VH-VL binders against p58978. Designs and how they scored, part 5

Target 1, 218 residues: p58978
Amino acid sequence: MTNTEIFNKLTNAIVTQDIAGCAKLTQEALDAGISPLDIITKGLSPGMKIIGDKFEAAEIFLPQIMMSGKAMSSAMEILTPELEKTKVEGEEGTGLAITFVAEGDIHDIGHRLVTTMLGANGFDILDLGVDVLNETVIEEAAKRKGQKIILVGSALMTTSMLGQKDLMDRLREENLRDSVKCMFGGAPVSDKWIDEIGADATAENAAEAAKVALNVMK

## First folded at step 22 (VH-VL)

Design i2
Fold by ESMFold2, fold request of step 23:
Structure i2 (fold): chain C 218 residues (1-218), chain A 122 residues (1-122), chain B 111 residues (1-111)
Amino acid sequence: as target 1 above (218 residues)
Amino acid sequence: QVQLVQSGAEVKKPGASVKVSCKASGYTFTRYYMNWVRQAPGQGLEWIGIIYPSGGSTYLDQKFKDRVTITVDKSTSTAYMELSSLRSEDTAVYYCARLPYRYDSPYAFDIWGQGTLVTVSS
Amino acid sequence: EIVLTQSPATLSLSPGERATLSCRASQSVDNYGRTYMNWFQQKPGQPPKLLIHDASNRATGVPSRFSGSGSGTDFTLTISSLEPEDFAVYFCLQYSNYPYTFGGGTKVEIK
């Protein structure tokens, strides 16, 4: 089976919520010598993009996207140890990504993908989890003054938008805004909103998020 | 029992300010946004703005941005809305209404205060 | 700003009749598989009462004669058989993006 055929099967396994098949194909791809990063970027992430687009278009619903997330998670259990073996770091270091899901939000499918992709692209990771208070994010950033830090917040709900503004407001009040880069993603987040609250970036999906984060940290 | 209890009716002269309170009970105050909405006599509902009680950040409709301040006192579970430079067009019933942080909380705008009539007259 | 247009402004009906109320948004109020549209009932001298949340879900204690439907930009509240207590004003609300906005209302009145 060619690498392209394997990538297409991985994409299809995500789109069709084939949890066991996705894990099996991931292991087969590794056994065939395909890099963990290629498996993610060329096979798995395109599938998550497809289901994300279908969810936005109301072609699928929450149960289906959750099941695709479980398929992705099962593949990542296999890939994460292999990524740690192949992690590439530059001379200056990429920086620390502090990742979290907004207070009041417990949808973490995109959060897990974003965190994994950031780690795969050389970031050190501090994963704060879900339903994270802004105060907690600020405390962790303050402890690490002088480090190269990006805050990466995820939210699914439109009602989480004011919490994002509040984090930016609190960072300014604590004189930490210039100590960190700030990136928000998820359902309601637009470039206009990012500009309005004074954050640094947003991204369309987890793979793009890693690229955008690298660019912001330059 | 979940409820929002607002301060009593106010009569004000043009140019004055009014501060309406909204005391919450029966739920965790810092897990819900608080909205302010008004309704002029015989007219529809007009959203004024929202506050995030945990950190105090607000978002206001542009029409009110220069004249409205929304605040909270977490220790008393009370939200406040202050409207300045009052004019006769500000005569309305002012409501507070809650909005949950969590997607799995029951309902957006499920509980409203009883309303506070503010009358602006010469 | 998302403008909500309710129609008709007034429905004059008798008890037992079916009421159909429309709310049209100038932009979609759907986001990430959720519809940020609520319906309220308001009687004179009272605050609004939540009837339908997120386009189609009845709030606790709301009778089954009330139903909501729609997505995107077009929404409908239906009262299958009017009861005397249903003569009131009905509002839609979108909370998908700031500023949050209400429709102008539909008054359901006895013929």
Scores: ipSAE 0.539, ipTM 0.805, lowest interface PAE 2.1, mean pLDDT 87
Fold by OpenDDE, look of step 22:
Structure i2 (fold): chain C 218 residues (1-218), chain A 122 residues (1-122), chain B 111 residues (1-111)
Amino acid sequence: as target 1 above (218 residues)
Amino acid sequence: QVQLVQSGAEVKKPGASVKVSCKASGYTFTRYYMNWVRQAPGQGLEWIGIIYPSGGSTYLDQKFKDRVTITVDKSTSTAYMELSSLRSEDTAVYYCARLPYRYDSPYAFDIWGQGTLVTVSS
Amino acid sequence: EIVLTQSPATLSLSPGERATLSCRASQSVDNYGRTYMNWFQQKPGQPPKLLIHDASNRATGVPSRFSGSGSGTDFTLTISSLEPEDFAVYFCLQYSNYPYTFGGGTKVEIK
């Protein structure tokens, strides 16, 4: 199979919630000499994007999303060791990305994709999950004061988006704002919002998020 | 009993400010966003803004950004809306209404205050 | 902003009749498989009362004669058989996007 064919199959495996197939194809791709990064960016991530779009369009529901997520996870279990190896051999100093979904929010697709892309681009990852209290984020940031850290938060609701503003305020109150970079995303998040709350950046998609994060951390 | 109790009616002159309160009881105040809505006499409902009670962050309709301040006192489970530079057009009944913070709680705007009439007249 | 248009503005009916109220949004109020549309009933001198949430779910204590339907941009509130206490003004609300917006309301009055 050509690399393109493998990528298309990976994409399709995610879209059709083929967990076993996804893992198998991932291994096959690695065996064929395809880089973990290419597997993620050209095969798996496009599938997750499609799933996200379908969910947004109410064409699929939570169970399908969860299954696609599991497919993605199965692939990542295979890829993670390879990515770590690449990190060891790669450039130092990218930093730690602390990723989370805002309190009250359980939308996970974008979060997982962003987290994956950040990891693929050399970030150490601390994934706090979904429905994360701002206090938890603050505590994690405080524990790691002095380290190169970017907070990466997502909010998919207009309500949960307000939590981002609170987080920024809390970071300032705790004298942590200057110790961390802050990037937020989600459907309701805009550049105007980022400016309003004093965050560092936003991104429209997971691929862009990784690039933006790299730039912000320079 | 879950309820929102608002402050009493206000009569103000143009250019003045008014601060309306909304006291919550019977539920965890910080687990619900608080909205402010107004209704001019004989007119429809107009959304003003929302506050995240845990941290105090707000989003206001653009129409009100320069004149409205929404705050909370967590110790008393009370939300406030202050409207400045009052105009005759601001004459309305002002309501507070709660909205759950959790996605899986679907009862948005299930509880309202009784309303506060604010009359702006010369 | 999302503009909600309710029709008709006034609906004159008799007790026992079926009432059909429309709310049309200028853009979809669906996000990630959830419809952020509510229906409210308001009587004179009272705050709005939640009837329907998420387009089609009756709030607690709401009689079965009330039903909501729709997705995307077109929504309907139906009262299968009007009771005397149902004559009031009905509003739709979207809270999918800021700013939250209400429809202009439909007055259901006795014929």
Scores: ipSAE 0.775, ipTM 0.894, lowest interface PAE 0.6, mean pLDDT 93

Design i3
Fold by OpenDDE, fold request of step 23:
Structure i3 (fold): chain C 218 residues (1-218), chain A 122 residues (1-122), chain B 111 residues (1-111)
Amino acid sequence: as target 1 above (218 residues)
Amino acid sequence: QVQLVQSGAEVKKPGASVKVSCKASGYTFTRYYMNWVRQAPGQGLEWIGIIYPSGGSTYLDQKFKDRVTITVDKSTSTAYMELSSLRSEDTAVYYCARLPYRFDYPYAFDIWGQGTLVTVSS
Amino acid sequence: EIVLTQSPATLSLSPGERATLSCRASQSVDNYGRTYMNWFQQKPGQPPKLLIHDASNRATGVPSRFSGSGSGTDFTLTISSLEPEDFAVYFCHQYSNYPYTFGGGTKVEIK
C-alpha cells in the first residue's frame, strides 16, 4: 500500500469509528516506515475533522463522535511511545511544559495531542491531566520557580476561559507570572482573549502549539 | 430548595448607577457560574455577562464592558451586577441565572432569579 | 456573535395541536461533540424556564410532549400536543461562543 492509501484508510477508520482497525492501521503505518507525525497529521487528524464537519451537519451524533475519539485514542496509544523515541533532544534548555485542562473540563483528546507534540519537540512534560484546579497549577509552578516553565492550558468550553483568566490573575498575585510562560488553547480561545488576560500565546492545533511554545521559550 | 433571590425593583434617573443583587441558596455557590441577562419590556432576552464566583473572573458582552461590573460576595453567596451611566434603554427586568462549572448535566441555565425591574426615567 | 433566528414569530394553535418551533443559528453551536443549544419557556411576569438543554435533552420535570432536535445551525422544538399551560413565549439560546445569545422568541398563542 502506498502511504496515501494508508492515510486514507486511517482517515476512514476514524470516520467509520473503527477502533480496532484504526489501531491496526496505525501499527501498519509505523511498520511501513511512516512517521508518527505524518500518521497523525495526514491520516488521523483529517478523519477527526471530517467527523467534526459531519456532526455540525447533523449527519452524525454524539455517540459517533465519541467512538471516533476512541479510535483516535487507540492510535495515539500506539504513536505516543514512538513520538517519544524521536524526541529531538531539545537543546538543553527547551524547558518544562506543564499541561492541563481547566477545572470542570474533561475533554482530553486535544490536550493529549498537545502534550505529545510538546514532548516530541523536546519539552519535559508534566501532565496534570483534566479538571485541574488553578491552585494545583500554581503550586506546581511555585515548586519550580527559577526553572524554564511554560504552562499549557486547554479550554474547550467558554466557561473554562474564565478559569484561564483566574489563573493568570493568581499567577500575578503569587509573583509567579514573570517566572513562567503561559499558553492557552481551545476552540473558544482567541488572540484577543490571550491579550485580554495577559497570556503569552495561543495555538490553533497541537502541531502549532509545539512550534509556538518553542518560540515563546526562546 | 435551590433558588436565586434577587433584590427589589429600582427606579433611577438617567446617568445614575444601579446595583442588583442575586442571592444563591441550596447549592454550592462557587461551583456554578452566574450569568446576568436582561429583558426590556415586551422584548427578548439579552445576555450581559458571566462570572465565576470561585475565582472572580468575568466575561462581559462588548456592549456592556464600559458600564457593567459583575462581582460576588462568597461569604454571603451573593452575586452583584452594577450598571452605570444609566439610560432609558436600560429599562428592563434583570435576571441572574446559574450555569454549572462542570460538564455535567444540565450544563445550562437551569435556575433563574425572579428578576429585578430597573426603570430609568427622567 | 452568533445570531439566532426563530420562526415563526407567532404561532396560533389550539389545545391538542402540534407545535413546531424553529431556531436557526448564523453559525454552528457545536463544539467538541456537544451542542450548546437550549430552549426556554417564558410566561408573563416570570423568568425563563429551561425546557431543553444540549439541543435534545429535556430538563428535569419537563413533560414528554416537549422535544428538541437538531445540531449545527438548525434546531427545532416540538410540542406534540399543546396543553393550556403551554401557551407562552419560547426562546432558543446558545452558549457555545461568547457572547451568549438568545433568539427573538416564538409566541405560542391560543387560536
Scores: ipSAE 0.813, ipTM 0.925, lowest interface PAE 0.5, mean pLDDT 93
Fold by ESMFold2, fold request of step 23:
Structure i3 (fold): chain C 218 residues (1-218), chain A 122 residues (1-122), chain B 111 residues (1-111)
Amino acid sequence: as target 1 above (218 residues)
Amino acid sequence: QVQLVQSGAEVKKPGASVKVSCKASGYTFTRYYMNWVRQAPGQGLEWIGIIYPSGGSTYLDQKFKDRVTITVDKSTSTAYMELSSLRSEDTAVYYCARLPYRFDYPYAFDIWGQGTLVTVSS
Amino acid sequence: EIVLTQSPATLSLSPGERATLSCRASQSVDNYGRTYMNWFQQKPGQPPKLLIHDASNRATGVPSRFSGSGSGTDFTLTISSLEPEDFAVYFCHQYSNYPYTFGGGTKVEIK
């Protein structure tokens, strides 16, 4: 089977929510000598892009995107150890993404998609989950001062905006602002708001988020 | 019972400062934002700003940013709003009002303090 | 800044009549299927009282004669049959983006 055929099958497995098939194809790709990053960028991520676009267009709904996310997760369980072996050997890795959903917000589907896309694009992941206090984010960043870190916060509610400002204020007060990159996403977040609170970036959707994160970590 | 109780009326001269307090009871103070709103006699409502009691961060309407300081004392569940360089146009009733940020509690601005009249006159 | 324009400024009606109050926003107050717009009632000497939250939801204890409707930029508060206690000023309010803003108010005068 050619590399192009393997990539197309991986993409299709994501699009059709074939969890077991996605894991099997991922292992076959590794056995064929295809790099974990190529498997992600050429096979898996295109499938998540298609699903994300369909979700935005209201052509599919939560059950379908959850199942595609599970297929992606099953592939990442296989790929993450292999990526860690490669990445540990170099200091020029993509970095650690600390992902979280703002305090008071429990909508985790977009968060899981963003986290998956970041991992798919080569980030190490520390997923703090939902309803996360700013104190917890600060603590995790402080533990890892000197590492290449991006904080990726997501929220759906406009009332989360002051919490985003509070995180930035706390990072400055703790002398951690220059130690990390900070990215916020969600419907209320604009470039103007990002500039006002002194964060680094925003993205319009989960598919874009990983690209923006890579760019700010350069 | 959920309640916001504000400090009493104040009479001030132009150029002075005033500090209004708002004591919360009956709910977890640090789980709600606190807003300040004022109303000049016979006029509409004007939002001043908001504070996140847990972290202390604020956001103020631009027209107040140089004259207003909003703070909290978490140990007493009390919010404060201080307005400096008072002018006669600052004569108003000043209200505090809470704002939840949890998804499952939709009642934004459901509880208001009773109001504090601040009169600025020579 | 999102400007809220209420009309009319004054509405003079008798008990039993229907009152219709309008609020127009200078930009949408919707985000991800939620509308960040409230209606308040204020009687002389009292703080504002929440009537309608998020455009159309009656607050606890608010009589069914009060209803809210609208989305995006155009909102309506309706009082289906005015009672004497409904004499008050009514404000629309948005909390979709900073700064939070109020409409100028509609005074409902009972004839």
Scores: ipSAE 0.615, ipTM 0.835, lowest interface PAE 1.7, mean pLDDT 87
Fold by ESMFold2, fold request of step 23:
Structure i3 (fold): chain C 218 residues (1-218), chain A 122 residues (1-122), chain B 111 residues (1-111)
Amino acid sequence: as target 1 above (218 residues)
Amino acid sequence: QVQLVQSGAEVKKPGASVKVSCKASGYTFTRYYMNWVRQAPGQGLEWIGIIYPSGGSTYLDQKFKDRVTITVDKSTSTAYMELSSLRSEDTAVYYCARLPYRFDYPYAFDIWGQGTLVTVSS
Amino acid sequence: EIVLTQSPATLSLSPGERATLSCRASQSVDNYGRTYMNWFQQKPGQPPKLLIHDASNRATGVPSRFSGSGSGTDFTLTISSLEPEDFAVYFCHQYSNYPYTFGGGTKVEIK
């Protein structure tokens, strides 16, 4: 079975919520010598993108996204030990991703997916959860000044946009802006908005978020 | 008992500045954005800008970018809007209005100040 | 900038009649299952009063004769049977993206 065929089967397992099949295919991909990162980025993440697109189009609902998330989690249970092996002595670390959902917002599904993808791509994770005050984000960044850090904020409500601008303003006021990279995602965020507030990046979905974060941290 | 109480009417000459206050009571000031909106006599509503009281960050309509400053004093739960280089076309009633950004209160622009008439004339 | 166009500019009606007010947005005001469109009522000498939040949700204390509908770019406010206190100006409003904007208003007048 070719790598492309394995990736397509992984994608389909996510899309069809085949939790046990997804785990089995993940192990088969590892046995075939495919890297854990490739399994995630080329097989699993495209499936989550398809599910996300269907949700945006109102073709599926929250329970189906949650079931696809469980399929993803079953694959990550297998992949996590293998990802840890890639942190052998002498390898350059990807950095710390501090993930959070904006103050006033509690939408958790996209946040969990983004956090999973970042971890799968080799980031160390500090997950601050939902409804996170900007001052909390600032405090965590200040504690770790000098480390390779990306702040990854998520939101589903358009009213969260001014809070994103405020975080950027406060990072500048606290002389922390150059100490971190900043990425915001979720339905209300555009490239125009990212440029306007002086953040570093956005992504359309969780799969893209990990790819963009790696590029920004390069 | 949720209220927004604005400062009194002002009469100004062209070229002057005006600073309108909006004092909030009955709710947690930092849990809502504060917006400023104006309405010229006999005309519609025009959004001016918004402030995040907790951090002080603002966003202004480009029309007002160079002439408006929006600020807050958290200790008095008061928002301010200052409009400079006044023209006769700035004659309007100026309103403050709150906007929730937290998930637990859904009503946008539910409470407005009583309005402050600013008249610009020679 | 999202332009909101209200029609008609004026509705001349009698008490007991049904009022139908339209608002069209130049681009969608929807984001992930939430519609960032409000309706306000304004009487002379008063600030605007919130009637409908997020296209279809009645604000606290608003009578059931008021209803809102629509999504994306096309929105309607309906007053099922006009009462004397309903003769006022009605504005639609979006807060989907900056700058926030209002429609030009529909004046509901006694015939």
Scores: ipSAE 0.628, ipTM 0.839, lowest interface PAE 1.6, mean pLDDT 87
Fold by OpenDDE, look of step 22:
Structure i3 (fold): chain C 218 residues (1-218), chain A 122 residues (1-122), chain B 111 residues (1-111)
Amino acid sequence: as target 1 above (218 residues)
Amino acid sequence: QVQLVQSGAEVKKPGASVKVSCKASGYTFTRYYMNWVRQAPGQGLEWIGIIYPSGGSTYLDQKFKDRVTITVDKSTSTAYMELSSLRSEDTAVYYCARLPYRFDYPYAFDIWGQGTLVTVSS
Amino acid sequence: EIVLTQSPATLSLSPGERATLSCRASQSVDNYGRTYMNWFQQKPGQPPKLLIHDASNRATGVPSRFSGSGSGTDFTLTISSLEPEDFAVYFCHQYSNYPYTFGGGTKVEIK
């Protein structure tokens, strides 16, 4: 199979929620010498984008999205060790991305994808998970004061989005704001919101998030 | 018993300020967002804003951003809404309503205060 | 903002009749498989009372004659058989996006 054929099959595996197939194809791609980054960016991520578009168009529902997410996760379990190897050989200095979903929020599909893309783009990753207290985020930032850090938070509800503002306020109160970069995302998050709370950036999707993060950290 | 108890009716002149209180009891105050909603006489409901009691962060409707301040006192489990530069059109019953902070059911305004009538007249 | 349009503005019916109330949103209020639409009942001199949450779930203590349906932009509140205590104003509400908004209300009055 050509690389293009492999990518198309990976995309299709995500779109059709073929978890086992996705894992198998991922391994095949690696065996064929395709880089983990290419597998993600040219095969898996395009599939997730299609799924997102279909959901927005009301062509699929939450269960399908979740299953596609599982397919993605199965691939990432295979790719993560390979990505780590690549990082050791790659350029140092991208920084640490601390990723989390806001308190009260358990929507993690976007969060996982963003985290994956950040890692693929050279960031060290500290994934705090979902339903994360701002106190936890602040503590982790404080422990690493002086390091190149970007906080990457997601919120999928209007209510959980308020946690982002709170976090920004608390970072300022704790004199940590200048020591970290802050990027937030989620369906209700807008540029206006980012400006309002004094954060550094937002992104519409996982691929963009990685690019934006790289730019913010320069 | 879970309840929200609001302060009494207010009569104000144009240009003045009013501060309405909403005292929560019977539940963990910081586990719910607090919303403020008003209703002019014979009219519909208008959402004013929301506050996250744990941290104090707020989101206000753009219409009210320059005149409304929402705050909380966690020690007394009380939320406040202050409206400044009062106008006749601000005459309304003002309600507080809670919303769970977690994605638990019911994820809705399930408990309301009894309402506070604010009358603005010259 | 998301504009919620309720129809009809007034519904005149007799006890025992079926009431059908409509709420249309200017854009979808669905997000990640959840519908952020609620229905409230309000009687004179009282605060709104939650009837339906998440488009189709009855709140605690709400009689079975009340039901909600819909997704996306079109929603319906149905009262299968009106009781005397059901004559009131009903509001739909969305909290999918800021600012939160309410419909203009439907007054269910006795014929």
Scores: ipSAE 0.793, ipTM 0.905, lowest interface PAE 0.6, mean pLDDT 93

Design i3
Fold by ESMFold2, fold request of step 23:
Structure i3 (fold): chain C 218 residues (1-218), chain A 122 residues (1-122), chain B 111 residues (1-111)
Amino acid sequence: as target 1 above (218 residues)
Amino acid sequence: QVQLVQSGAEVKKPGASVKVSCKASGYTFTRYYMNWVRQAPGQGLEWIGIIYPSGGSTYLDQKFKDRVTITVDKSTSTAYMELSSLRSEDTAVYYCARLPYRFDYPYAFDIWGQGTLVTVSS
Amino acid sequence: EIVLTQSPATLSLSPGERATLSCRASQSVDNYGRTYMNWFQQKPGQPPKLLIHDASNRATGVPSRFSGSGSGTDFTLTISSLEPEDFAVYFCHQYSNYPYTFGGGTKVEIK
């Protein structure tokens, strides 16, 4: 099978919610010598984009996107150990990424991918999961004051925007703003919004997020 | 059972301030944003701003930023909107309305307060 | 700022007729499979009443003669057969991005 054919099959497995097939194809791609990063960016992520677009267009509904997310998760369970083998050493520690999905939001597909890409790029990871209170994020940052930290928040709902502003307001109130870098991603987040709330960065996808995070931490 | 009850009508002079209250009952106050909207007599609806009751952070329409303060008292499940430097064009009915931010409750702007008439006259 | 333009401003009709109300947004109000557009009905002396949430979903207790459609920037509220209690002002509203905005309203009145 050509690499392009493998990528197309991975994409289709995501789109058709073929959980077991997605895991099998992922392992086959690894066995064929395709890098974990290429499997994600060229095969799996395009499938999630197709599903997201169909959901946005009301062509599919929440059960279908959740099952595609499950297929993605099964592939990532195989890929994450392989990505850890390629972790870059010797950069005086890239820093700690504290990753989370906003309070009231449980959409974690992009969050898992961002977290994995950050880890693969040399970040230590504290993954707080989904539906995370701002006070929890503040507490974890405060415990580690003095460390090189980036907060990476994800959200898919436009109603999460005020929660992002609240986190920035709380960081300033607790005198922690200068102790951390802050990055937010998700559909409603723009460069204008990032500037307005006084955060450090945004990114449009998981690969870009890792690159932006590395640059912000320099 | 779920309701928003606002304070009574106010008559004010130009230059004064008004503080309107909005008491929530029948739901967990901190699990919804609170919005403020006004309507001048015979006119359309105008969004003023929003507050996150859990953390207290607000976002205001730019036209109100210098004159409006939105606050909450979590212990009484009450939101407040204070408008200062009143002008005659601020004569309006002021409404509060809730907005969920949790994924599992999608009914946005389903509950409104009864409205508070603020009349500004010299 | 997302500007909502409603048309017509006034719709003069008789009971039993079909009402079609339009709302156009200056930019899309869709975001990740959700449309952040509501329709409200308002009668004199009353707060707005949610009729349609997220473009097409009828709110609790709203009669089936009300329906909403559209996505992106173009939205329609339809009242299939006007009842006497339906003569009111109707507002579209977006909560996709700050500031949240309302259309100017469409008054549905007795001809």
Scores: ipSAE 0.582, ipTM 0.821, lowest interface PAE 1.8, mean pLDDT 87
Fold by OpenDDE, fold request of step 23:
Structure i3 (fold): chain C 218 residues (1-218), chain A 122 residues (1-122), chain B 111 residues (1-111)
Amino acid sequence: as target 1 above (218 residues)
Amino acid sequence: QVQLVQSGAEVKKPGASVKVSCKASGYTFTRYYMNWVRQAPGQGLEWIGIIYPSGGSTYLDQKFKDRVTITVDKSTSTAYMELSSLRSEDTAVYYCARLPYRFDYPYAFDIWGQGTLVTVSS
Amino acid sequence: EIVLTQSPATLSLSPGERATLSCRASQSVDNYGRTYMNWFQQKPGQPPKLLIHDASNRATGVPSRFSGSGSGTDFTLTISSLEPEDFAVYFCHQYSNYPYTFGGGTKVEIK
């Protein structure tokens, strides 16, 4: 099979909610020498986009979206170890990325992708998971005061943006703001918002997040 | 019983300020965002802003950023909206409405206050 | 901002008739598998009452004659058979993006 055929099959596996097939195809793609990044960007992600479009068109419903998400997750479970192996020997000094999803938010797929991409680009990773309290983030930052740290928070709901503002305020109150870099992402997050809350950067997707993080940490 | 109880009607002069309260009961105050919405007589609904009582952060519609302050008192489970530099066009019924903090909680805007009429007249 | 346009502005019907209300958004109100659209009923002198959440789910205590449908930008509230108490103003509402916005409302009045 050509790489293009493999990508199309991956896309289709996501679109048809074929979880087992998605995992299998992912492994086959790896075995064929296709890079994990290409598998994600050229195969899996396009599938998720199609799912989003179909949902907007009322062609599919929430259960199908969730199942497609599971298919994506199954693929990522396979790809994550491979991405870690291809860790570009991060330039000595990339730093620690503390990743989390805001309190009340349980969206995991984007968070996992971002975390994976950061790791692949040489960051040490502390993944705090989803529904994370700001105080937990503060505690982890405080424990590592003096280290090169970037906080990477995801907010997929407008409401969770307020938590980002609170986090920034708490960082200032605890005299940690200057010791950490802060990046926030999510559909509702804008550059204007980042400026408003005094954060360092935002990113629109996982690939961009890694690039932006690298730049911020320079 | 879950309810939001707002302060009474206000009559103000142009240029004055008004502070409306919204007391929550029957649920955990800090697990819901509080929204403020107004409705001019015979008109539609206009969203003003939102506050997260747990942390205190707010987001306001650009239209109100310079004149509205939303606050909470966690000890009394009360949210406040203060509107300054009042104009005649600010005459409206003002509502508070809750919104769950968790994604998996349904029923956004399921509970509303009874409304507070603010009349601005010379 | 997301502009919500409701149509018609006024709907004159008799009890027992079917009511179909439309709400169109200027952009999608879907976000990561959830549709952030509500429908409210409002009667004179009362606050809005939640009828439908997430575009198609009836709120607690809402009669089965009320139903919501749609995704993305096009939404519909349907009252299968109007009861006398259903004559009111109905608003659609999005909370997908700041600022949150409401439609202009549809008044369902008795013919």
Scores: ipSAE 0.820, ipTM 0.925, lowest interface PAE 0.5, mean pLDDT 93

